VH-VL binders against q9nrl2r1430to1533. Designs and how they scored, part 155

Target 1, 104 residues: q9nrl2r1430to1533
Amino acid sequence: GGVHELSAFEQLVVELVRHDDSWPFLKLVSKIQVPDYYDIIKKPIALNIIREKVNKCEYKLASEFIDDIELMFSNCFEYNPRNTSEAKAGTRLQAFFHIQAQKL
Short names: E, the ipSAE of ESMFold2; O, the ipSAE of OpenDDE; V2, 0.75 times the mean of E and O plus 0.25 times the DockQ between their complexes.

## First folded at step 10 (VH-VL)

Design q120 (framework fv_nezutatug; at its last look DockQ between E and O 0.71; V2 from the best seeds 0.00; counts 0 for: pae E 6.6 > 2)
Fold by ESMFold2, look of step 11:
Structure q120 (fold): chain C 104 residues (1-104), chain A 121 residues (1-121), chain B 107 residues (1-107)
Amino acid sequence: as target 1 above (104 residues)
Amino acid sequence: QVQLQESGPGLVKPSQTLSLTCTVSGGSISSGYSWHWIRQHPGKGLEWIGSIWYSGRTDYNPSLKSLVTISADTSKNQFSLKLSSVTAADTAVYYCARSVYKGSRYYFDYWGQGTTVTVSS
Amino acid sequence: DIQMTQSPSSVSASVGDRVTITCKASQSISSWVAWYQQKPGKAPEPLIYAASSLQSGVPSRFSGSGSGTDFTLTISSLQPEDFATYYCQQADSFPLTFGQGTKLEIK
């Protein structure tokens, strides 16, 4: 969409990156450190990739941006057992995302 | 081949701190695995104590969280358990174990032999 | 915490028998169950993960099934080395929790 919508996406991504619970999502999971991740997660994505896509204006619709963010959380919940540190971080960051999306 | 071996005192007095070390050989604790302490009281089932991830992050059983610390020393390829303020209820066989890759297939593929810890005067 | 309830607590059986052991979770855990065999004086050994996947080196007479809350371990034809205590473990949620065990004894 428009310039204002892309600016809002950038602001939202910056807020997600700055959140204390962003640590599992900053960059793609390492295939070397976690070899089975990509056997389970077929559409990997992370905040650094989403931010790059915003900077390159690759999102044509707001729904495409939201879909990538929600995919990031869905991957976390699919890979990690409940109540693990990663899953808890995902739950809190997702709740923060929903609040920020309403305000912006 | 990965091997885990527990070490530490077999007898600990009430109110003291139980300290155990797990030495890992045939593999690195800095790998993508998670490293766990599990205990078994004679005649009772298994209880998960907590874990340390290769990144250094820990997760603890809430029933023990204020009493337990798990740490790693990558230079010695070891991870350790400290359990404070022990009582007779902490008498058990203590195992260290490795979990395969994190994810929905979380289970323990390698275990140490176990070390018996008795808490008594 | 997710409670894992095994039944029966003890099974008496003969070599060649088919034995089933059940494990019930207090809430849905999808397929995230593991099974272990423990012989006296030794650590538990993995048998099955993800409800039905056999650990490498485990004989095919062991099988696992179930999803949601109800899970079974089946030994299709008991061998002398199978007399041991068996534990289920949920891998869905921390804290990781185990069933109380099922002792399989000779009749």
Scores: ipSAE 0.029, ipTM 0.705, lowest interface PAE 6.6, mean pLDDT 88
Fold by OpenDDE, look of step 11:
Structure q120 (fold): chain C 104 residues (1-104), chain A 121 residues (1-121), chain B 107 residues (1-107)
Amino acid sequence: as target 1 above (104 residues)
Amino acid sequence: QVQLQESGPGLVKPSQTLSLTCTVSGGSISSGYSWHWIRQHPGKGLEWIGSIWYSGRTDYNPSLKSLVTISADTSKNQFSLKLSSVTAADTAVYYCARSVYKGSRYYFDYWGQGTTVTVSS
Amino acid sequence: DIQMTQSPSSVSASVGDRVTITCKASQSISSWVAWYQQKPGKAPEPLIYAASSLQSGVPSRFSGSGSGTDFTLTISSLQPEDFATYYCQQADSFPLTFGQGTKLEIK
């Protein structure tokens, strides 16, 4: 994981954030607004957290970065019923991610 | 305790737009949860129409999606249903309901009393 | 869509009886099932969520069980106030769908 790899992570996060389907993933879910979320999701994560980790150079391997992104999607699909706007957005964004991740 | 109350005209002519409002008390619709419209045809079961989240996002039953609009007025603590181009098949008791997340799924814990809407010429 | 097939459509029973109502999902939905009680002219009221969890305030004579595709609502000892129509509902995926109902009548 050199500077090039880190830059690739940064670029990919930017692309994810700018994607139309990023809205469920931009920030952590509010406990007040979704009271049982954190009873179910034990490893919460969002793009702002991942971005921060990238900025702090916490990812030494591409696999670590990918794992966090996949965790983010996994949380979405675990919590949200199928055919919800969140789940649908997640499906599309994940597909986009998988294509872009091939460049890592 | 949360309370929901449906309001709107009980009679709608065919091809017109059915418009109902759910007034929520004892809790803010913008503070969380999801808010739903469900109807019950005479002598039939229950049909979920659609939902609006605290964030304003909506989901609709695909069978009605093209005809349904759900919106919210946080200043009045209300959310509304509009169903366009109604027919006799849309005659039903219409309920608004709140869904809590228990196990990350939609369970309706609070319901309005329901309002009867008849579609007739 | 997920279909919830409820049975029986109607059942006659006496006070004190054990009553069982079943609901079958067209596909596996884990434990994402709720049960509701509806009396004439009233809105449905929640009884069970997540297949087996009692809603607050619901008498312990009500119980739910099942996972996957087959679910059951049981009233261990029927009381006079329990005569009503009962509905199952899947909460697994949109669109949310209900069973067609079971009318519990007095014998």
Scores: ipSAE 0.019, ipTM 0.701, lowest interface PAE 4.7, mean pLDDT 92
Fold by ESMFold2-Fast, scan of step 10:
Structure q120 (fold): chain C 104 residues (1-104), chain A 121 residues (1-121), chain B 107 residues (1-107)
Amino acid sequence: as target 1 above (104 residues)
Amino acid sequence: QVQLQESGPGLVKPSQTLSLTCTVSGGSISSGYSWHWIRQHPGKGLEWIGSIWYSGRTDYNPSLKSLVTISADTSKNQFSLKLSSVTAADTAVYYCARSVYKGSRYYFDYWGQGTTVTVSS
Amino acid sequence: DIQMTQSPSSVSASVGDRVTITCKASQSISSWVAWYQQKPGKAPEPLIYAASSLQSGVPSRFSGSGSGTDFTLTISSLQPEDFATYYCQQADSFPLTFGQGTKLEIK
C-alpha cells in the first residue's frame, strides 16, 4: 500500500494507453456501433475509466487495480472470438501488462 | 429491407486481380455491424474470406495470405474485395454478407445473391 | 483452424419424416454454432444461431441443440420446401469455418 503503489498504477496505466495494442481498450464500447455488447458484458470497463479511478485514488490495494485490468482483458476475450484483431491485441497487451505488473 | 448486391467482372485471367463490390441498401455500412466476403467453390462448401467492421478494421482468412484486401466506401454505402494473383482455384460464387453479434457472435443474417467468378485464360 | 464435420453428407427422406443432421467441431466451441439452408442456385439463408436460437420467420419444425463439440439440427416433420443443402458454421475462433454441407433430398 501507499504513495509508491499509487504512482506505479499511474505509470502503468500511461504505459498501457501508449501501447500500440491499446486501441480496443481506450474507451467504453459504443452501444450504437456494437448493439449487443452490453447484453453480453455485464461489467464493462476501459482504460479511461481505470485511469480516472487511479487519479481519484479509488484503488486502495494493488489487487483492486490488477482486478480491473484483468476484467478489461476478460471482457475482450469473452466478447471477441479467438484470433480476431481485438483478441490478438488483448493477448499482446495482457502479456505486456503481466511483465510490467511486477512493479506492483 | 436490408439488401446486399455483389457486382464485378465474371471472368478474370490467371495472375490478375479480382475486384468485387457489395452495394448495401436499407442500412448503413458505418452502423454497428460487420460486413463479410464468403465464397463457394463449384460443388463444394463455403469459405470465409474476410470482414470489415464499421470502424474500417479488417480481418482476413490466413489461408489467403497477403493476397486479400477488403475496403469500405461509406459515401457510396459499399464495401469491396480485392484478391490479387488469382488462379483457377479462385473460381467460385462470391457472396457478401452482414453479420449480427447479439448472443450469436458472427451469424450471417443477410446475404447477397452471389456473383459467379471464373478464372480462365 | 477449427474443422466442422457434418454427418451425413446426404440423406433421402419422405415428407413427414423426422430428419437429424449432426455437426462435429474439432475442438470445443461452446455454443457458437449457426445453421444455414441453401437451395440450388440461391444464397444460403439463416436458420439458427447460438446453437439453438431460431431465426425470426423460420418454421418451428426446425430446432438446434448441442454444446462443446457436438451439434444437431432437427426437422421434426419434413416439408417439400425443406429440400436443400444445410451448413453448420462455428464462430468461436477466426477464421470462421463451415461444415461441408448435408444434402437433403425429398423422395
Scores: ipSAE 0.505, ipTM 0.849, lowest interface PAE 2.0, mean pLDDT 90
ESMFold2 (binder alone), look of step 11: mean pLDDT 90; pTM 0.930

Design q121 (framework fv_nezutatug; at its last look DockQ between E and O 0.06; V2 from the best seeds 0.00; counts 0 for: pae E 7.6 > 2, placed apart)
Fold by ESMFold2, look of step 11:
Structure q121 (fold): chain C 104 residues (1-104), chain A 121 residues (1-121), chain B 107 residues (1-107)
Amino acid sequence: as target 1 above (104 residues)
Amino acid sequence: QVQLQESGPGLVKPSQTLSLTCTVSGGSISSGYSWHWIRQHPGKGLEWIGSIFYSGRTDYNPSLKSLVTISADTSKNQFSLKLSSVTAADTAVYYCARSVYKGSRYYFDYWGQGTTVTVSS
Amino acid sequence: DIQMTQSPSSVSASVGDRVTITCKASQSISSWVAWYQQKPGKAPEPLIYAASSLQSGVPSRFSGSGSGTDFTLTISSLQPEDFATYYCQQADSFPLTFGQGTKLEIK
């Protein structure tokens, strides 16, 4: 908790954004490019939004931050079949996240 | 930490509907997880009953042949199991559990304490 | 449906022994296996996911391995608190299925 916990959130988000497999998660999915996405995914979220919430100190608990990151992956896996480039990238980035999250 | 707690009657008569509720605390049922019912018969292994996803999608064990309904009440942070037309074969310890998607796979990271349900005349 | 077959059904061992429990899937499930520990009167507790990844807080004496159809759980040096029943679970597809369990008895 406290100031060290918020710094850890920031560090982790930066590491996720810089990871090679972050490309499906950087910004919200385009409705124009993927017309049915928002019919299926009711709680959209992306790394740019999570990073903004960290910068604004909107996370009160580590669990809230973790839940947003996991929601991001769950949306990817819910929408995309597991053999797609998006789902494979999500799998690798999630594994990286779980390693880095031990620092929280 | 996330905690799950089963509640409901411990004794149910044959042919009635078994109704159980799982109350979630320390986390939101509306988060990006899936929520499951699993039972364990006396002296036997574990049997997955079904799940409800944060999206509202449900998946059920085909062996239960549409006898199962799983639903969620987000305002109470609860999800529920209804099992119709129970028999003595439905006597078991019933668990609720959470699963997170780990690379599109389903692992149960939090379990309730379990509630014993006996189906008896 | 994917069936998971565990062996042995039970094992008796002494503190300090190395114990290996196996789980065989009826078809290839890549690495998508979890292991759970269940003590009498208690819910199962997660031990290992993705065949070899330890859950947070699980002692390093526990390890998992395998891919395809053949998976193992190993306890490298048995402790008295390891008395329990162990279950494997395939996480690949619905319906999710568990092995029959292996009861570990401490001499």
Scores: ipSAE 0.016, ipTM 0.696, lowest interface PAE 7.6, mean pLDDT 88
Fold by OpenDDE, look of step 11:
Structure q121 (fold): chain C 104 residues (1-104), chain A 121 residues (1-121), chain B 107 residues (1-107)
Amino acid sequence: as target 1 above (104 residues)
Amino acid sequence: QVQLQESGPGLVKPSQTLSLTCTVSGGSISSGYSWHWIRQHPGKGLEWIGSIFYSGRTDYNPSLKSLVTISADTSKNQFSLKLSSVTAADTAVYYCARSVYKGSRYYFDYWGQGTTVTVSS
Amino acid sequence: DIQMTQSPSSVSASVGDRVTITCKASQSISSWVAWYQQKPGKAPEPLIYAASSLQSGVPSRFSGSGSGTDFTLTISSLQPEDFATYYCQQADSFPLTFGQGTKLEIK
C-alpha cells in the first residue's frame, strides 16, 4: 500500500522484527530444511504473515492480533526443545511482546 | 543406510586434549539432522556431551561446556569432538550418534560402534 | 537439568516372562522419551521414541507408554536375545539426559 501512519499493530510488528531474538520468527519454516515441521505444527505462522495481515487490516480486534502472535510462540515452543537457541529466543521475544502488548 | 564410525587415539595423557572424529556414510551431515557425542564411563550410564546441528549450531552439556568443542567438516562428512584438559574422569567409551527428526526431538537412531579412550599418564 | 530416575537397577527374569521397566522424570516432559537397549560391548540401539512409538525393526513384544513424568518400557514375553541393559532418555530439554539403566539378567 501507500504511505500511511503506522497503527499500534504495525508499530509492534516492526518492533518485534527489529528485536535481536526475532530470527526464528521472521518467515515460515522451510519444509526442505525442517521436513517434519508441518507434520507437527498445523497452524504455521510467522511475523511476515502477521505483518501482511496487519497491512491488509485483517485484524479488527487486538485480541485477534495477540492470538496470532501467541500462536507463533506456541508453535515455537511446541516444536523446539527447551534450551535451544530458538526456544530461548522465543522466550525473550515473547516477554518483550507481553510488555509491548499492554500498550494496545 | 546411515553409518557412523568414531576414530581417534585410544590413549590420552592427563591435561591434554582428547580429539575424536566421527565419519558419516550413507547420509549427509548437512541433510537436516543433529549429530551428537555421547560417552559411557566404565560402570556408569550414558552421558550426553554435545551436539552439532545441520545448521552448524552447537549445544553442549553445561558440565563440560567450557572444555568441549564440536565442529563439522561437511566436505568430509565428518564431525569432531575436542575435550581439553582431560582427567581420569574422562576415560570412557565415546559414541557418536545421529538424531532422527521424528517429533522434532533428539532420539538417537544411529550410533557408532564406540571408541574407547583411556586417560592415563 | 531434568533427572531421569530409572527402576529397577536390575531385574532377573526368565524367558517368556513379562518385564516392566519404569522411568520417572523430575518434571513433566510430555512424551519426549526414548528407550534404548545395550548389550555388552555394543552401542545402544533404539527401541522406542516419543514414549510409545516402536523403532523400525523392533519386535512387537516391546512397547512403551506414559506421559508427563512416568514412563514404562514393557517386554510382553521375554526372549533370550532381550537380556541386556536398557536406558530411558528424555528428549524434552537440553542437556539431554539418560536414566541410570536397568540390567535385565537371566534368572
Scores: ipSAE 0.019, ipTM 0.682, lowest interface PAE 6.0, mean pLDDT 92
Fold by ESMFold2-Fast, scan of step 10:
Structure q121 (fold): chain C 104 residues (1-104), chain A 121 residues (1-121), chain B 107 residues (1-107)
Amino acid sequence: as target 1 above (104 residues)
Amino acid sequence: QVQLQESGPGLVKPSQTLSLTCTVSGGSISSGYSWHWIRQHPGKGLEWIGSIFYSGRTDYNPSLKSLVTISADTSKNQFSLKLSSVTAADTAVYYCARSVYKGSRYYFDYWGQGTTVTVSS
Amino acid sequence: DIQMTQSPSSVSASVGDRVTITCKASQSISSWVAWYQQKPGKAPEPLIYAASSLQSGVPSRFSGSGSGTDFTLTISSLQPEDFATYYCQQADSFPLTFGQGTKLEIK
């Protein structure tokens, strides 16, 4: 898409980053500190990577952007048991994302 | 290899704060494992108290959340439990333990030997 | 919280017997159950993780099975060192919870 669509993606990523529940998603999980993460999660992603892709105009469709955000949440729920601090943050942030994504 | 050892007072008075420390050797508490406190009341089963992850993130049993703090001191390779406002119901053997993820989702592969804590006046 | 119920609470058996201990979760936990052995005065020792995966160094006479809500620990040929209390533990949801224990006693 165009500049207008890129502004919408950037705005949404900024709102996700500012959300209190973004802390598990800001950066990639450290391979050195959590090596088993990458044995379990085959397509790692985080908000900083998604934001870079927006800024480099790598999303051509809104669906591509949405798919990367959903992958991020899917990874969280795959790795973390229910009711952990990470899973609870992921559930709340995903609900917030679904409301905001209606604008795309 | 990896060993965990609990330390702290064996006797605590009611209303005081119980403070226990787990010293880890043969592995780093910063190495991406989760580190836990588990207790066992006399003649009863095991109760999970809470955990701390390498990042400093903590999870607590909701039944104890307002009373429990778990912290880590990476320079000493130790993690600690503080349980405030103790009563006789907190009398138990306290274990520290490490959990492994590996898709197994938090099974405890190494345990300390346990330390007995009695709460009495 | 997910409640884990073990049965029986105690079992008496002889060396050479096949022993089964069951664990029932109050809701589905997929395969996220572990089993531990505890001898008097000692810390629990891991036996099984992810319902059926044997911990390194544990004798092959121990096996686990089950999924969803119903799980079983089996000792195929009981040895003298196996007399202990056994605990199941779910890891599907926080807080982590344990069964009440099954005491395996000499007949």
Scores: ipSAE 0.494, ipTM 0.836, lowest interface PAE 1.9, mean pLDDT 90
ESMFold2 (binder alone), look of step 11: mean pLDDT 91; pTM 0.936

Design q122 (framework fv_nezutatug; at its last look DockQ between E and O 0.74; V2 from the best seeds 0.00; counts 0 for: pae E 5.4 > 2)
Fold by ESMFold2, look of step 11:
Structure q122 (fold): chain C 104 residues (1-104), chain A 121 residues (1-121), chain B 107 residues (1-107)
Amino acid sequence: as target 1 above (104 residues)
Amino acid sequence: QVQLQESGPGLVKPSQTLSLTCTVSGGSISSGYSWHWIRQHPGKGLEWIGSIYWSGRTDYNPSLKSLVTISADTSKNQFSLKLSSVTAADTAVYYCARSVYKGSRYYFDYWGQGTTVTVSS
Amino acid sequence: DIQMTQSPSSVSASVGDRVTITCKASQSISSWVAWYQQKPGKAPEPLIYAASSLQSGVPSRFSGSGSGTDFTLTISSLQPEDFATYYCQQADSFPLTFGQGTKLEIK
């Protein structure tokens, strides 16, 4: 808890959104455009949703915030084969996240 | 039912650009499926060339990436292959195909009939 | 790139026979393999995805098994329409790659 921790979560989410490899993660996958996504991915999450949860102070523990970010990457790797553009973007953004999370 | 049909010239000279079009009927290419080009070399070698997705994003076989462009024209319900600087090694039957992405990764549930392309001078 | 090696290159068999075709991946691909049937002058048609799941409309005499690097397609009792060439395909990573094919011929 505390204002310092929530400010750090906001800073980290902003840095993730600004990263060049954020494009697969900005908003929830469209069911109309990708009809089988939600048959495979049962706990969908995206950066816009995570940012809303930070703004609403819905994360009580840093581990809850980290879990949502890691869930986002796990969903990407579950849905997409290795070496696809989405999977490669996820790998690079996850590596960036791990570096930035050390600043928390 | 979804059907795919390849069109384009059957004979192309070396160093020219091969241009093929796949026309999709019975469904929309703007759907959530992915759309692929695959070729079959003489002697039965199948090779994935690349794909285009509902979003317009593409993935290419690294062996061809600087030579290949795949694009879509949603108003004509078509997607196309351009392969530049062709050689005799590009002689093959070219297929377009749709991928279903369900409970597995990529497999191709609908294929065009194939079009034979010969590169010769 | 992941190499898919099929064996045998051809099989000679009679209607009613049981036939197995194998496919070996150069590295582990979990269960991400598909199988296709191709008749002369026609495009390949899907049979099996995810190693063992039958594509809709495929007869139950076709089955697939395996995980990791070793995969098998089995036809339990050959029918006249089953004489064709069969391909495996890995879907674990790009580039997508195919086996070289197994031709199933009439004895």
Scores: ipSAE 0.095, ipTM 0.740, lowest interface PAE 5.4, mean pLDDT 89
Fold by ESMFold2-Fast, scan of step 10:
Order: sequence, then C-alpha cells, then structure tokens
Structure q122 (fold): chain C 104 residues (1-104), chain A 121 residues (1-121), chain B 107 residues (1-107)
Amino acid sequence: as target 1 above (104 residues)
Amino acid sequence: QVQLQESGPGLVKPSQTLSLTCTVSGGSISSGYSWHWIRQHPGKGLEWIGSIYWSGRTDYNPSLKSLVTISADTSKNQFSLKLSSVTAADTAVYYCARSVYKGSRYYFDYWGQGTTVTVSS
Amino acid sequence: DIQMTQSPSSVSASVGDRVTITCKASQSISSWVAWYQQKPGKAPEPLIYAASSLQSGVPSRFSGSGSGTDFTLTISSLQPEDFATYYCQQADSFPLTFGQGTKLEIK
C-alpha cells in the first residue's frame, strides 16, 4: 500500500473510533476484567492495535486492513450473545464500516 | 470464595415497586464478571430478568416492558433490582447470580440463596 | 425469543441407572447451552457449560453433548444425591431462556 491508501486507513479508523458504537472495540479486552475471553478468542484485536498497525505501515494491501477489522467484529459476535448491547453496537458499527470501506 | 446474598424475605403490595439488593463478597462487581437477576415462580421454571456489567451497561428481558431497572453501587459492592407496578404474577423466588463473563456465554457459576417475594394486599 | 423444550418433564429412575435428559432449542444456538441441578429449597447449581464442559467439582458421571438445536445431559450411573430438577439454558441470544425443567425422582 501507498501513502494515499495509508491515509485512507487512518481516516477510517478515526471515524470508527469516534462512532457512538465503538466502545466495545477501543482497546484489547482486559484479562482482569474478562478472565475467560482469551480462552475463547484466539486472535484478539481492537481499534487501538489496528490504528498502531496503520501508523507503522504494516498493511500492504487494503484486504489485510479489512480482514483485521472483520476479525474484530467476528470476535465480538463469537464472544457476545446476539441482542446484547455489545453485539448490537458491533452490528451497527460493522454496517457503518461496510459503507465507509467502499471508499477504499 | 465468592458469595452472593439477596435482600429478603419480602412482602410487597400490588402497584408498588419491588426493591431487592444483592451483596457480593469475595470478589468485586466492578471487575471480573457480569451480574444478573433471575426469578422462579412457584412450581415453575427460571426466568432471566436482566444483567449489569462492569461498565455499567445493562440488558433487560423485553417481556418486563420497561418496568425493570438494575443498578450497581461499586462502593458497597452491591447491585440492585427495581421492578415497578408489581402484581400477583411477580410473586417468586428472586436470585442474584454471577456469569463467568460472556466467554462461557452467560453460564451462571455462583448464585445467591434466593429471597422469596410475595405480592399481596 | 429462543424457546428451550426439555424432555421428559419427569422421569423415575433407580440408583445405578443411566439417565438421559434432552433439550431442544427453537433455533440453532451453536454450543451455547448450560445445565443446572436444583434441589428443593435450594438455588440451582451449575453442572455443564458450553454444551459439554464440566463445571469444576462436578462428578464425571455427568456429561453433556450436542450442538445446533439438540442437546443432551447424561448421568451414566445415577446416585442417591442426583435426584433433583434439571434445567437447560441457552446463551446464544438475549433474552436468556431456560427449559421448563426435568424432575428426576426415585422409582
């Protein structure tokens, strides 16, 4: 990926972070707060980790960036029951992401 | 060891608000797990009422039609249930319970002993 | 809401018997089912979570199986302390729902 592509990734991550439904995704789930999370979720990720990867130019393709965002949502839906506040936030934020990602 | 203790026993008049408190010892309600209210009508099965999380977020059973409020007092290590406009149908044993967070998908690993609530005049 | 239906509603058995209780979900819930044992006048006690994982301290004669819509709790060799009511619970979707219970009574 180019400079313009990295700028687009940064803009999209910032918009996700600012979204009202970003609260379950801002940082890695705490082992202290959620002791069994890492027994269930084997590839943890969060917006702060994705943003750091963007800033370090670790995404070479848009598909790699999209895969990490989708993994984040997939982890949310695997861990949280349907219709919980976290799952509802994830569903709305994922829909917002899909619309914004069309610009990549 | 984690222990949960409900308020009770209780007698509440129809149309009044039922208020129950769960006191937690051996663990903090602001960390570790989600906290729930579950009731059991006489001779019937279990009904989930709602939950509160470490974040203060709540989820409620829609069948209770906005009559339920769950809140937490982290300084007292307590969480509470308020059920407004009660009727005889709200007569039940009320339990508070801990979920092993969402990773076991709301598996209730510790329960209070239960408190009996009777709604009558 | 996901409806959980247990079968049978009651069963009479003798010590040493193999007992099977089934639980059917009205829609697929993956492996997100738990089982509880309740004795008269007591709170439910956890037995099994995530369909087949045994709670710490629960005897190995208890086992769970199933995925999707059909789940089973098995007691391989019934003991006197096992006479109780058993409940299944789904955790796939809110609101959380329980089966109606299966009463296991002495024959």
Scores: ipSAE 0.514, ipTM 0.835, lowest interface PAE 1.7, mean pLDDT 90
Fold by OpenDDE, look of step 11:
Structure q122 (fold): chain C 104 residues (1-104), chain A 121 residues (1-121), chain B 107 residues (1-107)
Amino acid sequence: as target 1 above (104 residues)
Amino acid sequence: QVQLQESGPGLVKPSQTLSLTCTVSGGSISSGYSWHWIRQHPGKGLEWIGSIYWSGRTDYNPSLKSLVTISADTSKNQFSLKLSSVTAADTAVYYCARSVYKGSRYYFDYWGQGTTVTVSS
Amino acid sequence: DIQMTQSPSSVSASVGDRVTITCKASQSISSWVAWYQQKPGKAPEPLIYAASSLQSGVPSRFSGSGSGTDFTLTISSLQPEDFATYYCQQADSFPLTFGQGTKLEIK
């Protein structure tokens, strides 16, 4: 592909990925490592998937992009008990996202 | 069949560091699940100490966090507990356990037999 | 932290009796409760997870119910091997916490 300016979505995804609390969200949960994850989480999503969707211009509205990000956090809070490292990371990252999303 | 076995000294002096190891057989600690330390004070209930995930990340009981370190040695298929600055209050039976994620939460499906640790001068 | 309060602390019963043990959480924890059986000198063994799901290999006379704050473990017809101490555990939040235990003794 060619070099192009980062869209607002692209830039936000880059910022999320680079955030210290992004580690639970970088890629999909392994079914082998977490055997029951996909029995519980029916709409799995991660930052690498969202990034790919952005790159493919699949988001036509900011609301669609935001919905996927919120789904990602929702999945985290649904699966992970409160006060786990994953849940705490998710809380902080979501707060960061909400601030950055105001620019969209 | 997954099996867990605790090992370590049964006697520790006050202010020293308690060190225990859990040896896992019948499954790899790096392949999945979460691995936990739980203790039972004499005549009392069960207390969760902390956990180490297959990824190597840890969670600790806040009441013990400053004193507890849990680590894993994947080459030996072991995970360990270190509890520093022990007192008589740390006398207990110490269990290692595996968690299953049924219902997206930690339930302990496999336990070691437990090892008694006494803190005494 | 979430406190789990069991009742009663001890109960005497006879073989064949119906026994009920309750556990109350200090806040709503949905159905994130497990029950364990512990015999003297042994490690706890899982009985119930997710409030009402029977662990594999556990006799059907054991059952669990409840949601929110109030949970119950029931043994429909007590057998000799069932005399032990039982613990509830919440899996909703860290730190994971247990009830104080219920000792089931032979009458």
Scores: ipSAE 0.032, ipTM 0.739, lowest interface PAE 3.7, mean pLDDT 93
ESMFold2 (binder alone), look of step 11: mean pLDDT 91; pTM 0.937

Design q123 (framework fv_nezutatug)
Fold by ESMFold2-Fast, scan of step 10:
Structure q123 (fold): chain C 104 residues (1-104), chain A 121 residues (1-121), chain B 107 residues (1-107)
Amino acid sequence: as target 1 above (104 residues)
Amino acid sequence: QVQLQESGPGLVKPSQTLSLTCTVSGGSISSGYSWHWIRQHPGKGLEWIGSIYYRGSTDYNPSLKSLVTISADTSKNQFSLKLSSVTAADTAVYYCARSVYKGSRYYFDYWGQGTTVTVSS
Amino acid sequence: DIQMTQSPSSVSASVGDRVTITCKASQSISSWVAWYQQKPGKAPEPLIYAASSLQSGVPSRFSGSGSGTDFTLTISSLQPEDFATYYCQQADSFPLTFGQGTKLEIK
């Protein structure tokens, strides 16, 4: 072995995944388990999808990466009422993201 | 079709814990939706108590100040309410209900028939 | 908490009348309001979601409108089975809150 250097986007996604408040965002909402979700949310996304896009070098600009993360939070706040456990987790994780994204 | 049925004691003494169970048939509580407890005081309106999401996250009405616990038993297809330190003010009809999203964000599409709880010595 | 206030608290009407019930939120809730009908001794039944969308199986004489803070439930031609108490409910934020109810009484 050796040490594998992570890209800035990969490092940030790893930090988000490790955060205690990432649980609503780790995987896509199941259409089978939550059938009404996709009637309301037209552009579903989750951290596993974003991480896959990073690993395939699909983000050409930092703004594209940031837009996908912000879409993920926007979806959370649209589907979940304010003050739910999901919305509270989203609010805290979004604040954490904004601090970390300043490093990009 | 989906049906919800409340069960529990109709009479509870002050300072004790009220325990109610909602049995769901025609659908699984672990497959989706949010599952709620709502009560109605005699001659008054509806008060939302709290909910459990199919993944296990819970939300409670802050007005009940940590007196409420909602839990799920997926093996029995049931979810339950525990309300501690009850007083006469907790006398009400208790409903369990399911919420769907469909644009209202958590409107209640199925309700149990309700169970009357009286808090009295 | 978001307070939901209904007006009137009671209304007397006759079969065939057009009835309107109003609900006001203490702050903007966009369109996140639902309406329920409750008959004596029964659980509430869903009527309308997202302010104006009619629940499947509910008669077309029921309609809802409004956005922001002011919402209305309308029954275009009152039928005998419509005498009940009606509740609005907001889902903009937790805790979920209901209006105090409007009792629709026979004149």
Scores: ipSAE 0.036, ipTM 0.707, lowest interface PAE 6.2, mean pLDDT 88

